# Designs tried in a protein design chat: VHH binders against Enoyl-CoA delta isomerase 1, mitochondrial (ECI1). Part 46

Target 1, 258 residues: Enoyl-CoA delta isomerase 1, mitochondrial (ECI1), of Homo sapiens (Human) (p42126)
Amino acid sequence: QRVLVEPDAGAGVAVMKFKNPPVNSLSLEFLTELVISLEKLENDKSFRGVILTSDRPGVFSAGLDLTEMCGRSPAHYAGYWKAVQELWLRLYQSNLVLVSAINGACPAGGCLVALTCDYRILADNPRYCIGLNETQLGIIAPFWLKDTLENTIGHRAAERALQLGLLFPPAEALQVGIVDQVVPEEQVQSTALSAIAQWMAIPDHARQLTKAMMRKATASRLVTQRDADVQNFVSFISKDSIQKSLQMYLERLKEEKG
Short names: E, the ipSAE of ESMFold2; O, the ipSAE of OpenDDE; V2, 0.75 times the mean of E and O plus 0.25 times the DockQ between their complexes.

## First folded at step 17 (VHH; framework vhh_ozoralizumab_d1)

Design aa7 (from j3 with Y107H; at its last look DockQ between E and O 0.70; V2 from the best seeds 0.00; counts 0 for: pae O 5.7 > 2, unsure alone 64.5 < 65)
Fold by ESMFold2, look of step 17:
Structure aa7 (fold): chain B 258 residues (1-258), chain A 123 residues (1-123)
Amino acid sequence: as target 1 above (258 residues)
Amino acid sequence: EVQLVESGGGLVQPGGSLRLSCAASGFTFSRYVMYWVRQAPGKGLEWVSVIIGSGWFEYYPDSVKGRFTISRDNAKNTLYLQMNSLRPEDTAVYYCAKDKSYDSGKHSGMDVRGQGTLVTVSS
């Protein structure tokens, strides 16, 4: 089991803990469990909010699982990207209040998850950076993720951050607005509980409709071209130069473990 | 209230194909993740595919990946399993299952409710 859900139906809140060793990489299996767990919570009328956090020390999520994007068939790449799109859409348009309790490093696909939430709390530890660093691997963030970052921190900050593949340590993350709050590491979970309670104090219907209005344009851009977005990913990731770069990066990771 | 009715099983030769159907009623079909699971003689349940409510993406274990295709028609409240390149090891009773929700009073596992449909792969 890669997703631990700790329900508190009396409070209307569930804590969803990421437990995909070693670093909560977004493997196809983990993505599938995330989507299923979210649908289950959304179908349960006793829940109004979810806190997303990590069961793994030092990491919220390391992002997309590169082993799903390297040395596979085009059909595998398509299936993988469909799962990534579905996770983003489900989180981004969720009727639940979503709070990220970011108790570890949050690069790339981890930041994708965090950016979908209504509120983001980052632990005050200089090793726990957040950002979309895809360009440093020679790949690019999809347009809908670029849109999400731009909507969060503004055009110029997003433009600079994406081109340079910036990761923001806590003080800079707060300053640029990619997170809403930075607190001591031991206070992250209690701060998330306080934040989600404040959001849930707003009548559900009005809050949900307002969120949907604010997010509809960005979500619709993906929804109307989901197949094209999948084919763009498959085409890009299948390029020999990209596959060789990914293979080299994966080998560097293995050497660091050896 | 919830009813799942499997059909389409039968006897096939190795390498053959079958398409299973599951007629769903008693719930809002399009809101739920759906599964196909199977039970070989004398064995426990093994999941063989899953598809999200919208039908946008599906997932398979390695044992059937590339041979089985799950799909759904939300207008007809029907789940499908296209089974190709069948092997004797695929012999089992096949069930469709609804994902359990927390508000059902069942908080884990798959909700298997039908009698299943027998698939026999024999040369």
Scores: ipSAE 0.440, ipTM 0.762, lowest interface PAE 3.0, mean pLDDT 90
Fold by OpenDDE, look of step 17:
Structure aa7 (fold): chain B 258 residues (1-258), chain A 123 residues (1-123)
Amino acid sequence: as target 1 above (258 residues)
Amino acid sequence: EVQLVESGGGLVQPGGSLRLSCAASGFTFSRYVMYWVRQAPGKGLEWVSVIIGSGWFEYYPDSVKGRFTISRDNAKNTLYLQMNSLRPEDTAVYYCAKDKSYDSGKHSGMDVRGQGTLVTVSS
């Protein structure tokens, strides 16, 4: 089990904890479990809010699983990207209040997950950075992810952040607006609970419609271009230069862990 | 009442194909994650395919990946499993299963499954 769900039906809140060691990489299986878990909560009317967090502090999510994108078939890449799309769509368009309790590093795909949430709380630890660093690996963020970041921190800030592949430490993350609060690590969970309560105090119908209205453009664009986006990803990731880069990076990671 | 009724099983030779169907009723079919699971003789229950409500995302274990395809027709409240390149080890009773709503204190699991349909792959 890679996703732990701790429900508090009385409070209408569930805590979804990532437990995919070692770094909560978004493997296909993990993505699948996340989508399933979220859908279960969506279908249970007793829940109105979900807190996303890591079961183990230190890493919220290291992002996409590079092993899913390297040395595999195009069909595998397509399937993997579809899973990524689905997770993003479901999170981004969720009728639930989603709050990220970011209690660890949150790069790339981790940041993707966090950005889909309605509210983000980051632990005040200099080792915990959040951002989309894809360009540092020679990877281009998809348009829907770009839009998500842009919608969060503004066009200029997003443009700079994406091009440079910036990872923001807590202070800068707060300043640029990629997270909403920075709190001591031991207060992340309690703050998330307080925050989600505030959001849940709003009538669901009005909140949900507003959220839908705000996010409709980006979400609809992906929905209408899902296949094209998959093809673009497959074409890109399958490039020899990209594969080589990914392979080299994976090898480096292995060396560092060893 | 939630009902799932599987059909399409039978005897097939190795390398053959079958298409299983599952008629669903008693719930909003399109909203739920659906599974195909199987139980081989003397073995435990294992899932072989999962599909989310939208039908966009499918997932397969390595054991059946590339050979099995799950699909759904939400208008017909029907779940399908196309099985190609069947192997003797695919012999099992296949069940359609609905994902349950999240229950407090219980983790993700399958809810109701049908009576099953027997698939026998043999020369």
Scores: ipSAE 0.028, ipTM 0.323, lowest interface PAE 5.7, mean pLDDT 91
ESMFold2 (binder alone), look of step 17: mean pLDDT 78; pTM 0.785

Design aa8 (from c4 with V50M D99E G101S S106K; at its last look DockQ between E and O 0.04; V2 from the best seeds 0.00; counts 0 for: pae E 3.8 > 2, placed apart)
Fold by OpenDDE, look of step 17:
Structure aa8 (fold): chain B 258 residues (1-258), chain A 123 residues (1-123)
Amino acid sequence: as target 1 above (258 residues)
Amino acid sequence: EVQLVESGGGLVQPGGSLRLSCAASGFTFSRYVMYWVRQAPGKGLEWVSMIIGSGWFEYYPDSVKGRFTISRDNAKNTLYLQMNSLRPEDTAVYYCAKEKSYDSGKTSGMDVRGQGTLVTVSS
């Protein structure tokens, strides 16, 4: 089990804990479990809010699983990207209040997950950075992720952040607005509970419709261009130069772990 | 040993339907992306469907989208392909295929295929 769900039906909140060692990479199976877990919660009227967090402090999510994007078939790449799209769509359009309790590093795909949430709390630890660093790896963020970031921190800030592939430490993350609160690590969970309660105090109908209205443009664009986006990804990731780069990176990671 | 055994092929008229099955053994079926691929006479292999291990996501090329449906029963270690609105161009040997495990980039694509099952679409 890569996702632990701790329900508090009385409070109407569930805590979804990422438990995909070593760094909560978004593997296909992990993506699947996340979507399934979210769907279950969405289908249970007992729940109105979900807190996303890592089961283990240190890493919220390291992002996409590079092993899913290297040395595989184009069909696999397509499937994997569709899964990523699906997770984003489900999270981004969720009727549930989603709060990220970011208790670890949150780069790339981790940041993607966090950005889908309604509210983000980051632990005040200099080791915990959040951002989209794809460009540092020669990868371009998809338009829907770009829009998500832009909608969060503004166009200019997003433009700079994406081009430079910036990872923000807590203070800068708060300043740029990619997270909403920075708190001591031991307070991340309690703060998330308090925050989610505030959001849940709002009538669901009004909140949900507003959220839908705010996010409709980006979500709809992905839905309408879903296949094209997949093709773009497959075309890009399948390039020999990219595959070589990914392979080299993976090898480096192995060496560092060994 | 990984084994895949396809069944369900046969002769069908254009517009007809067939349901293929693939019995899998020798690996943890639910952990692998599975494919249906086909090879028409004189042509290369082409994939016609994929499904992730848990089965919640499936993907199709445009050539079969809307007509073919892949599914799986992980409890039975069985892969299925429902083929509707069959066309003569769908005539091929159909294979069940397993995604290769990642091994540091040494493997790519699909792994073992079975013996295949012939699907003939003809008037």
Scores: ipSAE 0.199, ipTM 0.651, lowest interface PAE 2.7, mean pLDDT 93
Fold by ESMFold2, look of step 17:
Structure aa8 (fold): chain B 258 residues (1-258), chain A 123 residues (1-123)
Amino acid sequence: as target 1 above (258 residues)
Amino acid sequence: EVQLVESGGGLVQPGGSLRLSCAASGFTFSRYVMYWVRQAPGKGLEWVSMIIGSGWFEYYPDSVKGRFTISRDNAKNTLYLQMNSLRPEDTAVYYCAKEKSYDSGKTSGMDVRGQGTLVTVSS
C-alpha cells in the first residue's frame, strides 16, 4: 500500500501516512489509493478526524508526478486530472476534521493537499518549505487551487506567491498564513493531536454545516466546471512545447540520480 | 447484510464481448468504491477495475485498460463491466467487491461476497 491508515476508532481519529517512494509524488496509483482511503474513512461513523502526514523522511509530498503528464495519451491525462480533482474535492468538502502534520517538504501538489485541511502544522526545519511553485516549471495552478490559496492567505499575498512560484520556509510560511503553526519536528505529531482534539470538541453537526457553508462557493465553482477543467488541462499539457519541456526536465532528473 | 450477485458470464470466442452485472443490496451502494476482481484457474484474485461511489473516476490495470469499462447505476444499485476484445487470458470467475470499511478497526482491502460469474474465452 502507498497509503497507510492507522485507525484509533476509540478516539475517533485516524492517522493517514503517505508512503509512495521516493518522495510521495502524486502518481495516478497514489491518488487512487488516497481517494479510496478517504472514501472509506468518510463512510465510517467511528471517525471524526484525520491527521495527514508522511512516512517518507524529509518530504510530505513533492507534488504532481510529472511522469503522469509526459508521453501519455490524452485519455491518460484526462484520467489523471480527474483523480487530482477528486482528491481535492473529497478533502475540501470532507465532513471529517482534517489536520496536516507537515513533517517534510511540501511543494506544489503537497501544498494542494495541505491547503484543503482545516489546520496546518509545519515542522520547524529550514529544509522544509511549502507553496505552489508550479509556475517556475511553466505550469499554472488550477483556478480552484488558486481560489483556495487566496481564501487562506488573502488576495495580495496569493497573487504574489503564485506569480513568483514562491516556496515558504517555516517562519515565512507562518507569517504569510499558509500554515497555522510551526513547531519543532519532534512536536509535530503531538501538536496535530492537540489541534484535532480542539476541533472535535465542537458538536459535529454544527461544525460540519459551518464548514460546508464556508466552502460551498469555492467547491461549487469546480463542480459546475468539472469537465471543462479536465479538457483545459488535457489541452494545455498535450502541447508539443510543453511535452518537450517536461521530457527534458525528467531526463535531467534521471541524470542527477545517476 | 451485504449481498452482491454477479451475472452475465458465458462462453465467448476470442475477440468477443460480454457485459457483466452485479446487483448490490444491504448497504448504501452509492457511497462505496466498487471493484471487479477475477480469479483464473489455479491463481489468486486479480483486481481488474475500480470505480468511486459517484462514478466520476475509474481506474484500471494495464492488462485490461482500453478493453474493459466499469460503470455503475446508483439508482438501480447495479455495477457493470463491459468486456471487449476478449482474450483467452481473460478466462476467469469474475466477482464484484465492495471496499472494506475501517469501522471495526484495522479491516482493509476488498470484500468479495458473491459466487461470481464464469467467463470462458476459447476458440
Scores: ipSAE 0.389, ipTM 0.754, lowest interface PAE 3.8, mean pLDDT 90
ESMFold2 (binder alone), look of step 17: mean pLDDT 79; pTM 0.790

